# VHH binders against Vitellogenin-6 (vit-6), part 25

Target 1, 176 residues: Vitellogenin-6 (vit-6), of Caenorhabditis elegans (p18948r1340to1515)
Amino acid sequence: ANCVVKSTKINTFDQVAYRNQFTPCYSVLAKDCGSEKSEPRFVVLMKKINEKKEWKNVKVVYGENEIEMYKTEEGLICRVNGEEIEYQPESEIEKKQYNIIWLNKNTLKFDSDDVTVQFDGVNARIHLSALYRNQQCGLCGHYDNEKETEFYDAENQENTIPKFAKSYLYKDSKCN
Below, E stands for the ipSAE of ESMFold2; O stands for the ipSAE of OpenDDE; V2 stands for 0.75 times the mean of E and O plus 0.25 times the DockQ between their complexes.

## First folded at step 16 (VHH; framework vhh_8fcz_2)

Design P4 (from K1 with Y102W; at its last look DockQ between E and O 0.63; V2 from the best seeds 0.00; counts 0 for: pae E 4.8 > 2)
Fold by ESMFold2, look of step 16:
Structure P4 (fold): chain B 176 residues (1-176), chain A 124 residues (1-124)
Amino acid sequence: as target 1 above (176 residues)
Amino acid sequence: QVQLVESGGGLVQPGGSLRLSCAASGFRFSSYAMNWVRQPPGKGLEWVSGISKSGDSTTYADSVEGRFTIIRDNDKKMVYLQMTSLKTEDTAVYYCARERYWDFETGTYAMDVEGQGTQVTVSS
């Protein structure tokens, strides 16, 4: 299943389309919401660089790792746990649990058995394993083959699209 | 260098069966979804089937659903297309293709078609 974010338009895992106005504060696109423990196996976050640009940051939290991908005036940047990784043609960075792949100088892929994220600085495609049916939440929906429940918020209540989107805003000290 | 080598084509009668093979080399096979596409005589390429990198998810064109099965073996770097109940309209050159990336402008996957293909002819 795919969730596709094209600038502001989101096509969810259940093929429901809507628009979301991203801010410079992270929003949850997709998250493991089915873990027995309080800590999700993955979280995929997206924000705008600033209020003026449509360029985005994507952050993938996967286990103890944070992978950050974002567009700058100089091109697409990837940081792993704060350390910048420079583009090399057709390069791949393999770890035990995930890979980071430069598909070209303008497109990155985070690849794992649970979640795959392709990002070009503005647009993202998130792919989930079928194992996450009914175990996923975020702006990309619930992955339950049910269009009627797609806009249930973080408290699992049906809402309008703006309230649904605000419920997945990721708060930190800069975004309170 | 990416290399995809198709084999297993041939002449069969309607209702027959055939298994196509694709041997892959020159890239990390287990990191890519794979597809079969075909080119009928005098026509353009059309998508037939796809399989996720792990093999857990398969998809099929409506025209082949229920008759064709796509399978992969990541240890041997192989992808297969098991075809049954073949029809004359299945006559085509079949290519395997590596999925490259999602093309946000077209809403489709960009694919690498590197091989010469294998001819399947269904005729009485």
Scores: ipSAE 0.169, ipTM 0.556, lowest interface PAE 4.8, mean pLDDT 80
Fold by OpenDDE, look of step 16:
Structure P4 (fold): chain B 176 residues (1-176), chain A 124 residues (1-124)
Amino acid sequence: as target 1 above (176 residues)
Amino acid sequence: QVQLVESGGGLVQPGGSLRLSCAASGFRFSSYAMNWVRQPPGKGLEWVSGISKSGDSTTYADSVEGRFTIIRDNDKKMVYLQMTSLKTEDTAVYYCARERYWDFETGTYAMDVEGQGTQVTVSS
């Protein structure tokens, strides 16, 4: 299943479309919400970094790695665990490094067994393994093939879209 | 450089079977979904079948559903298309195609069709 974020429009894994106003604080797009796990296997976060151009920052937490991708005036930047990864055409890459693939100078793909994230600085596409059916939560929905419960918040309560979205704001020392 | 080399085509009678092969190189094979497309005589490219990067998901055009099977071997960097119950309308040059990236503007997947293709002719 695929979730697509196009500017402010989100199409969830269950193919529900709605608009979300991203903030300078991270929102959870997709997350492993399996109950039997001590830590989520993956988390995909997104925040807005430019108001006028809808430039965004996407962070993928996968295992011990944090992958950050964000748009700049000079192009798309990728950081892994805080270290910038330079652009390298795919044809020149001998080994997979940190599950990162430069599709071009302006488009990155994070590729794992569990989740794939394509990002161009404004838009994102998330592909999630079928193994995560009914195990997913975030702005991309529950991935449970049910559209009626799409806007249940993080506490599994039915809510308005704004409240739903707010419930998936990532809380850290700087935000919320 | 991305290379896709198709093989296995030929002349068969209606109802016959063929197995096409595609050898891939020059990219992270296991990171990309693969497809078969075909070009019938005098027509444009037509999507035939797709397979996910892991091989756990397959899709088919309605015209070939139930007759064709797409398989991949990530270790060998191969994609196959088993064709059965072939029809005259299946006559085409078949190409292996890599799904490169999602085009947000067009809402479609950009594909690489790099090979020369393999001719499949179904005729009595």
Scores: ipSAE 0.436, ipTM 0.765, lowest interface PAE 1.0, mean pLDDT 91
ESMFold2 (binder alone), look of step 16: mean pLDDT 84; pTM 0.836

Design P5 (from K1 with S31N; at its last look DockQ between E and O 0.08; V2 from the best seeds 0.00; counts 0 for: pae E 3.6 > 2, placed apart)
Fold by OpenDDE, look of step 16:
Structure P5 (fold): chain B 176 residues (1-176), chain A 124 residues (1-124)
Amino acid sequence: as target 1 above (176 residues)
Amino acid sequence: QVQLVESGGGLVQPGGSLRLSCAASGFRFSNYAMNWVRQPPGKGLEWVSGISKSGDSTTYADSVEGRFTIIRDNDKKMVYLQMTSLKTEDTAVYYCARERYYDFETGTYAMDVEGQGTQVTVSS
């Protein structure tokens, strides 16, 4: 299943469309929310970094690695564990270190066994394997093939879209 | 160069079992998820099963779920498909496939099917 973020519009894994106003604080787009796990296998986060152009920053936490992708005037930048990864054009798409694949200077793909994220600085597409059916939470929905429960918040309660979105704001020392 | 060599196919009766093997070489085996696909007579390729890089996650087509088991040995660069309760509908040439990447444009995983395959025939 795929979740699509186009500027401020989100199309969830369960194919529910709604608008979300991203903030300078990270929101959880997709997360492994399996109950039997001590830590999520993956987390995909997104925040706004430019108000006028809807430029965004996407962070993927996968295993021991943090992959950060964000738009600049010079192009898309990728950092892994804080280290910038240089653009590397390839004639053929291959699995790369840290699961990073440059499609072009402005489009990056994170491609893992669990989650695939394609990002162009403004828009993102997220693919989850079928293994995460009923195991997903975030702005991309529950991935449970049910549209009625799509806006259940992080506490599994039905809520308005704004409250739903707010419940998935990532809390850190700088935000919330 | 990428090489995948399938083996273990044969003729079996319905309800029988077979174990397919795939020997991989020419690439970093442990960096790729592996899959089995099959081509029934007169039909196109269809996905059968997949296994993650580490082997900790497996997926199956609905048609084979509960009957087939995929496993891998990264040290030996092998992937296997244990087939049980075989049906006539399972008759096909089976291929081992290297999973390359998910393509959002096609909505499918790009896979390398490099081997000659192994024939599985289920018949009374």
Scores: ipSAE 0.321, ipTM 0.732, lowest interface PAE 1.1, mean pLDDT 90
Fold by ESMFold2, look of step 16:
Structure P5 (fold): chain B 176 residues (1-176), chain A 124 residues (1-124)
Amino acid sequence: as target 1 above (176 residues)
Amino acid sequence: QVQLVESGGGLVQPGGSLRLSCAASGFRFSNYAMNWVRQPPGKGLEWVSGISKSGDSTTYADSVEGRFTIIRDNDKKMVYLQMTSLKTEDTAVYYCARERYYDFETGTYAMDVEGQGTQVTVSS
């Protein structure tokens, strides 16, 4: 299934559309919420780079790895565990459990067996394997073929859309 | 050199079956979702079916769902389209396509249509 995330609109894995405003604080788009709740296999996060621009930062936490993708005036940047990976036409960086692919100079893809994230600096598309049916949560919904529960928050309580969105803000000392 | 080679087309009667094949080379096949598209006589390209890079997710156009099955073999770098219950409106040149990226403006996937295609004709 696909979740398509634009600056003000999210189309969830269950094909429910709603309006969302990103902030300079990370929100969880999708994460592994399966039976082993100690540590998710993946987390996909997004924030605005600042209050003025619609440019975004996407972070993928995948196992032991942290992948950041973001737009700058110099172009789209990818960092893997803090180290920048430069654009090369038709380039692919293959690791044991994931690939990073420059689809063009303005489009990156993080690709794995569990989750795929395409990002162009403003918009993201998240694709999940069918194995994550009923095992995913975040702003992209629950992937459960139930539109009625799409807006259950991070603690699995039904909410209005604004409260649902705030429940997936990634809290740290800078974004309390 | 990137190459997609379609085969398996032919003339068949309505209700018949065909299996199309696509042999891929010159790229890391297992990293890409693959698709079948077709061009009916005098018309533009239309999407038929798609399959994820691992093969665990398949999609079909409404007009072929239940009749066509897309399959891939990553070891052999092959994509297949098993067609059954063929109708005259299935007559077209069929192409294998490598999926590139999602186009956020159109809401569709950009695809590479590289091969010569294979003709399927359904007629009595």
Scores: ipSAE 0.290, ipTM 0.638, lowest interface PAE 3.6, mean pLDDT 81
ESMFold2 (binder alone), look of step 16: mean pLDDT 85; pTM 0.843

Design P6 (from K1 with N35S G50A; at its last look DockQ between E and O 0.04; V2 from the best seeds 0.00; counts 0 for: pae O 2.1 > 2, placed apart)
Fold by OpenDDE, look of step 16:
Structure P6 (fold): chain B 176 residues (1-176), chain A 124 residues (1-124)
Amino acid sequence: as target 1 above (176 residues)
Amino acid sequence: QVQLVESGGGLVQPGGSLRLSCAASGFRFSSYAMSWVRQPPGKGLEWVSAISKSGDSTTYADSVEGRFTIIRDNDKKMVYLQMTSLKTEDTAVYYCARERYYDFETGTYAMDVEGQGTQVTVSS
């Protein structure tokens, strides 16, 4: 299933559309929320970095790696564990490095065993396999084919859309 | 061409076991997560189990959790479904499917069911 973030509009895995005003603080788009795991296998985060142009920053935490993708005036930037990954055409890639693929200078794809994230600086597409049916949470909704439970927060409580969105703000020393 | 061929179905009594096989060809097998789905009589397709590209991750529908096991062999381009403690409600045509990644050219992401399926009947 696919979750699509187009500017401020989100289409969830269960095909529910709503609007979210992203903030300078990360929001959880998609996360492995399986109960029997010591830690999430993946987390996809997004924050706004430019108010006028709806430029965003996407962070993917996968295993030991942290992948950061964000829009700049010079183009899309990708960092893995703080190190910038230079643009390389897909046709020239011999081995996939850190599951990162440059589709073009302005579009990145993170392609892992569990989650795929396509990002162009403003819009994102998150794809989850059936592996995460009923095991995913975030702004992309609960991947359970139930639209009625789409806006349940991290505590599985029904909320309004704004409260739902707030419940998935990533809390760190700088935010919340 | 992409091809999936299922086999291993049959008639079994409740509590019995079956092992389904799916042979894949025509694509980079190791680049795709694989799933088993089933279609019970008179019902639509139901997802049963999935396995990641590497085989490191597996998941199951609640209805089959603890009874079914999905495994894959990327060298042989095979995916298997070991079914145990079969129930009458497990009766269905079982299909192998690949989970496709988003294609920028087509703008599509889909699960492909390419096989003819294999019939599993659980009956006393």
Scores: ipSAE 0.053, ipTM 0.516, lowest interface PAE 2.1, mean pLDDT 88
Fold by ESMFold2, look of step 16:
Structure P6 (fold): chain B 176 residues (1-176), chain A 124 residues (1-124)
Amino acid sequence: as target 1 above (176 residues)
Amino acid sequence: QVQLVESGGGLVQPGGSLRLSCAASGFRFSSYAMSWVRQPPGKGLEWVSAISKSGDSTTYADSVEGRFTIIRDNDKKMVYLQMTSLKTEDTAVYYCARERYYDFETGTYAMDVEGQGTQVTVSS
């Protein structure tokens, strides 16, 4: 399943499209929300870099790792646990729990068996393993193959953040 | 460094069957969706089939659905195209292709076609 996230539009895992406006505070795009009380295996977050630009910062929390991808005037940057990652040739890449792949100079991919995130500095595509069917939450919906369980805001307003968008912000108390 | 080597083509009669193979190297195969594309005589490339990186999702062009099956083996780094009920219209050079990136403007995938392809000829 894919969720496609653009500056003002989100197309969810269950093919429901709605309008969304990002802020300089992180919103949860996709998260492991399984019924167990264990820590989520992944969380994918997105925010605007600032109010003026449509450039975004994406953060992927995967296990004990924090991966940040964001656009600057110097180009697209990736940091793992605070440390900047240089482009790595894809030739003879060894298997790991996750990989960070430069698809081209303007596009990064975080790749794992659970979740894949493609990011170009403004837009993101999130792909989930079928294992997360009925176990996913966030602005990308619930991945339950039912369109009625993924709703626009209850007010049916095009520029309204989804009903639960504010609850997803509470997990990150920092803004900017 | 991406290398894709197609094989298994040949001459078959209408209604026949054929299995194409694609051996991949030089990249992390299990991280990419893969496709088969073909080039009929005197025409450009046309998409035939795609398979997700895990193999849990497949798609087909309308002209081949129900007759062709795409399969992958991530341990062996192989993609296959099982072709049945072949028609003369299936005559083409067949290439396997690696997903490059999702194009946010078009809503489609850019693909790498690196191999020489394998010729499939369907004639009576």
Scores: ipSAE 0.421, ipTM 0.670, lowest interface PAE 1.9, mean pLDDT 80
ESMFold2 (binder alone), look of step 16: mean pLDDT 82; pTM 0.812

## First folded at step 18 (VHH; framework vhh_8fcz_2)

Design Q1 (from P3 with R100K; at its last look DockQ between E and O 0.48; V2 from the best seeds 0.00; counts 0 for: pae E 2.3 > 2)
Fold by ESMFold2, look of step 18:
Structure Q1 (fold): chain B 176 residues (1-176), chain A 124 residues (1-124)
Amino acid sequence: as target 1 above (176 residues)
Amino acid sequence: QVQLVESGGGLVQPGGSLRLSCAASGFTFRSYAMNWVRQPPGKGLEWVSGISKSGDSTTYADSVEGRFTIIRDNDKKMVYLQMTSLKTEDTAVYYCAREKYYDFETGTYAMDVEGQGTQVTVSS
């Protein structure tokens, strides 16, 4: 199943399309909600760079690692735990916990057994295997149509964001 | 350099079987879904089958469902197409292709079809 996230439209893992407006505050796209553990195996977050541009930041929290991908005037940037990863033409990489793959200079792929994220600076595609259906939370699904429709009609206010999404907003720069 | 090398084609009678192989190199094979496509004589490419990167999900064109099986081996960097109950309409050059990336403008996957293909001929 795929979740396709564009500037104002999200097509969820359940093939439900709805409108969403990103802000400079991180929103949870997908998160491991099936773990009995206190910590999710992954969290995928997205925000706008600023109020005026449709360029985005995507953050993937995976285990103890933080992967940031974002578009700048100089191109697409990837940072792993704060360290910038330079563009590299695709090659054979030994896979362990996850891999970062440049599909081209304008497209990055975070690849793991749990979640795959493709990002081009504006749009994202999140892929989960069928084994994760009903075990993830966020804007990409796990809600019934009633919640998706209600969220579709609501503006981006705290009362429309799940409580776990608020905890991730606190970790980001303050929104104003 | 990405390489995909197909093999295992041949001449068979209707109702026969063949197993196609595709050897991959030059990219992180286990990170990509893989597909088989074919080109019948005088026609364009048509999609045949796909398999997820882990191998846990497979898909098939209606015309081959129940007769063909796609398999992958991530350790050997191989993808296979087991074909049974072959028909004359299965005659084609078969190519393996990797799913490169999702194209957000078209809503489809860009695929690499780089090999020379392997000829499958079902007749007589």
Scores: ipSAE 0.573, ipTM 0.787, lowest interface PAE 1.3, mean pLDDT 81
Fold by OpenDDE, look of step 19:
Structure Q1 (fold): chain B 176 residues (1-176), chain A 124 residues (1-124)
Amino acid sequence: as target 1 above (176 residues)
Amino acid sequence: QVQLVESGGGLVQPGGSLRLSCAASGFTFRSYAMNWVRQPPGKGLEWVSGISKSGDSTTYADSVEGRFTIIRDNDKKMVYLQMTSLKTEDTAVYYCAREKYYDFETGTYAMDVEGQGTQVTVSS
């Protein structure tokens, strides 16, 4: 299943379209919300970093790894666990549990068995394994092949779109 | 260097079956969705089938739905197309294509067609 974030438009895994105004605080696009796990297998986060240009920052938390991708005037920047990965044309960086792929100077791909994220600084495409049916939550909806449950929050309560979106804001010391 | 080598084509009668194979190399195979496309005589490329990187999802053109099956083996870096109930209109050069990236502007996938293809001819 695929979720597409194009600027402010989100097409969920179950193919429901709606708009979300991203903020300087991270929002959860997709998260492993399986109830039997102590820690999510993955979390995909997105925040706005440039108001005028709709530039964004995407963070993928995959196990103990953090992959950060964000847009600059010179192209995309990629950081793996805080270390910047230099751009190389059509390069594939193989890690133990995932790959980082430079599709071009302005497009990155995070790839794992569980989740794939393509990002160009403004837009993102998230591919999720079918294994996460009924286990995923976030702005990309509730992946269960049911369009009526897309705006359920983490507590499985139906909400308006604004409340739904607010429920998936990532709260930290800077954003609360 | 990305390489895709197709094989398995041939001449068959209508109603016959063929199994196409594609051997992939030069990239992380498991990271990419794969597709089959075909080029009928005198026509442009036509999408036939696609399979997700994990193989958990498959899609087919309406013209081949129910007759063709796409399968992949990530360990062997192979993608296959089982064709059954072949029709004369299935005659084409078939290519394996790597789904390189999603184009956000067009809403379509950019695919690499790197192989020479394999000829499938359906004729009585």
Scores: ipSAE 0.784, ipTM 0.910, lowest interface PAE 0.5, mean pLDDT 94
ESMFold2 (binder alone), look of step 18: mean pLDDT 84; pTM 0.832
OpenDDE, look of step 18: ipSAE 0.631; ipTM 0.876
ESMFold2, look of step 19: ipSAE 0.393; ipTM 0.670
ESMFold2 (binder alone), look of step 19: mean pLDDT 84; pTM 0.833
ESMFold2, look of step 22: ipSAE 0.384; ipTM 0.652
ESMFold2 (binder alone), look of step 22: mean pLDDT 84; pTM 0.831
OpenDDE, look of step 22: ipSAE 0.737; ipTM 0.896

Design Q2 (from P3 with R100W; at its last look DockQ between E and O 0.34; V2 from the best seeds 0.00; counts 0 for: pae E 4.7 > 2)
Fold by OpenDDE, look of step 18:
Structure Q2 (fold): chain B 176 residues (1-176), chain A 124 residues (1-124)
Amino acid sequence: as target 1 above (176 residues)
Amino acid sequence: QVQLVESGGGLVQPGGSLRLSCAASGFTFRSYAMNWVRQPPGKGLEWVSGISKSGDSTTYADSVEGRFTIIRDNDKKMVYLQMTSLKTEDTAVYYCAREWYYDFETGTYAMDVEGQGTQVTVSS
């Protein structure tokens, strides 16, 4: 299934469209919310870094690795575990269980066994395997084929869209 | 220039088999993972299968898992898709691709390099 974030519009894995106002704090787009696991297999986060242009920062936590992608005036920057990866057109960079692909100077693709993230600095596409049906949570919805419950928060309570979105703000020392 | 040429498509009955081929040129073939994607009638592109640069790792869409096999020959710059137990829903134009992506402008999926594709029709 695919979740698409186009500027402020989100199309969830369950094909529900709504608008989200991203903030300077990370929001959880997609996360492995399986209860049987001690740690999530993956987390995809997004925050706004430029108000006027809707530039964003996407962070993917995959196992022990952290991939950060964000828009600058010179193009996309990609960091793996804090180390910047230089732009190489149409190149594949393999690290452990994932690939980073520069589709072009302004478009990156993170590809793993569990999650794929395409990002162009403003828009993102998240692809999840069917194995994560009923195991997904975040702004991209529950991936449970239930559109009526799409805006249930992390506590499985129905909410307005703003409350739904707020419930998936990533809590860290800088935010909340 | 980068070129991908698909072949091997045709008309086959349900339960039948077909082997697709893709000839690559104009780039360092062994430096790229390769994929098969398909476009069913009236639908957008969908990913079918992928194979790593070395060929040691393969992945499949759920819909074709256990039925399709992707193979590559780096010396010949070829990628193949062996299809078995074909179903009517496998009917599509099949493309090989180095990379495929979502075009946010058009709202559709695209390939970095587009070949002509090869038509596969499964019908009784």
Scores: ipSAE 0.445, ipTM 0.793, lowest interface PAE 0.9, mean pLDDT 90
Fold by ESMFold2, look of step 18:
Structure Q2 (fold): chain B 176 residues (1-176), chain A 124 residues (1-124)
Amino acid sequence: as target 1 above (176 residues)
Amino acid sequence: QVQLVESGGGLVQPGGSLRLSCAASGFTFRSYAMNWVRQPPGKGLEWVSGISKSGDSTTYADSVEGRFTIIRDNDKKMVYLQMTSLKTEDTAVYYCAREWYYDFETGTYAMDVEGQGTQVTVSS
């Protein structure tokens, strides 16, 4: 299944569409929610970088790896564990656990067995394997083929769309 | 060098069956979703079927759903199209293609057609 974020519009894994106004604070788009007693296999986060532009920062936490993708005036930037990865056309960076692919100078793909993220600086597509049916949570919904429960929050309570979206803000000392 | 080689086409009567094959090389096959597209006589390319990189999700054009089955084998780097209940309207050159990227403006995937295709002709 795919979740597609087009600027502020989110089409969830279960085909439900709504708008979310991203902030400079990370929100959880999708994460492995299979067990609260274990580390998630992945987390996909998104925030808005600039108040005047629809440019986004996407962060993928995958195991002990942190992949950050964002747009600048100079183009699309990818950092892996803090180290910047340069654009190399028609090339594929293969790691043991995942691949980073420059589809072109303005589009990146993070690819793994669990999750795929395509990002162009404004828009994102998240694809999950069937293994995460009923095991995913975030702004992209629950991947459970149930539209009436799509907006249950991180505490699994049904909410209005604004409360649902706020429950998936990734909180830190500057983002409460 | 990316290479996709289609085979298995031929002449068949309406109601018949064929299995198309696509052999892939020159890229990390299991990292790409794969598709079949076709070009009917005198027309442009049309999408037929797609299969996710793991094989856990398949999709079909309305005109072929229930009659065609897409299958992949990541170990052999192969994708197949099992066609049954063939109709004269299925006459086309069939190509396999890898998913290249999602086009956010159109909401569709751009396909990378690299092979020569295989001709399927359905006639009495």
Scores: ipSAE 0.131, ipTM 0.556, lowest interface PAE 4.7, mean pLDDT 78
ESMFold2 (binder alone), look of step 18: mean pLDDT 82; pTM 0.810

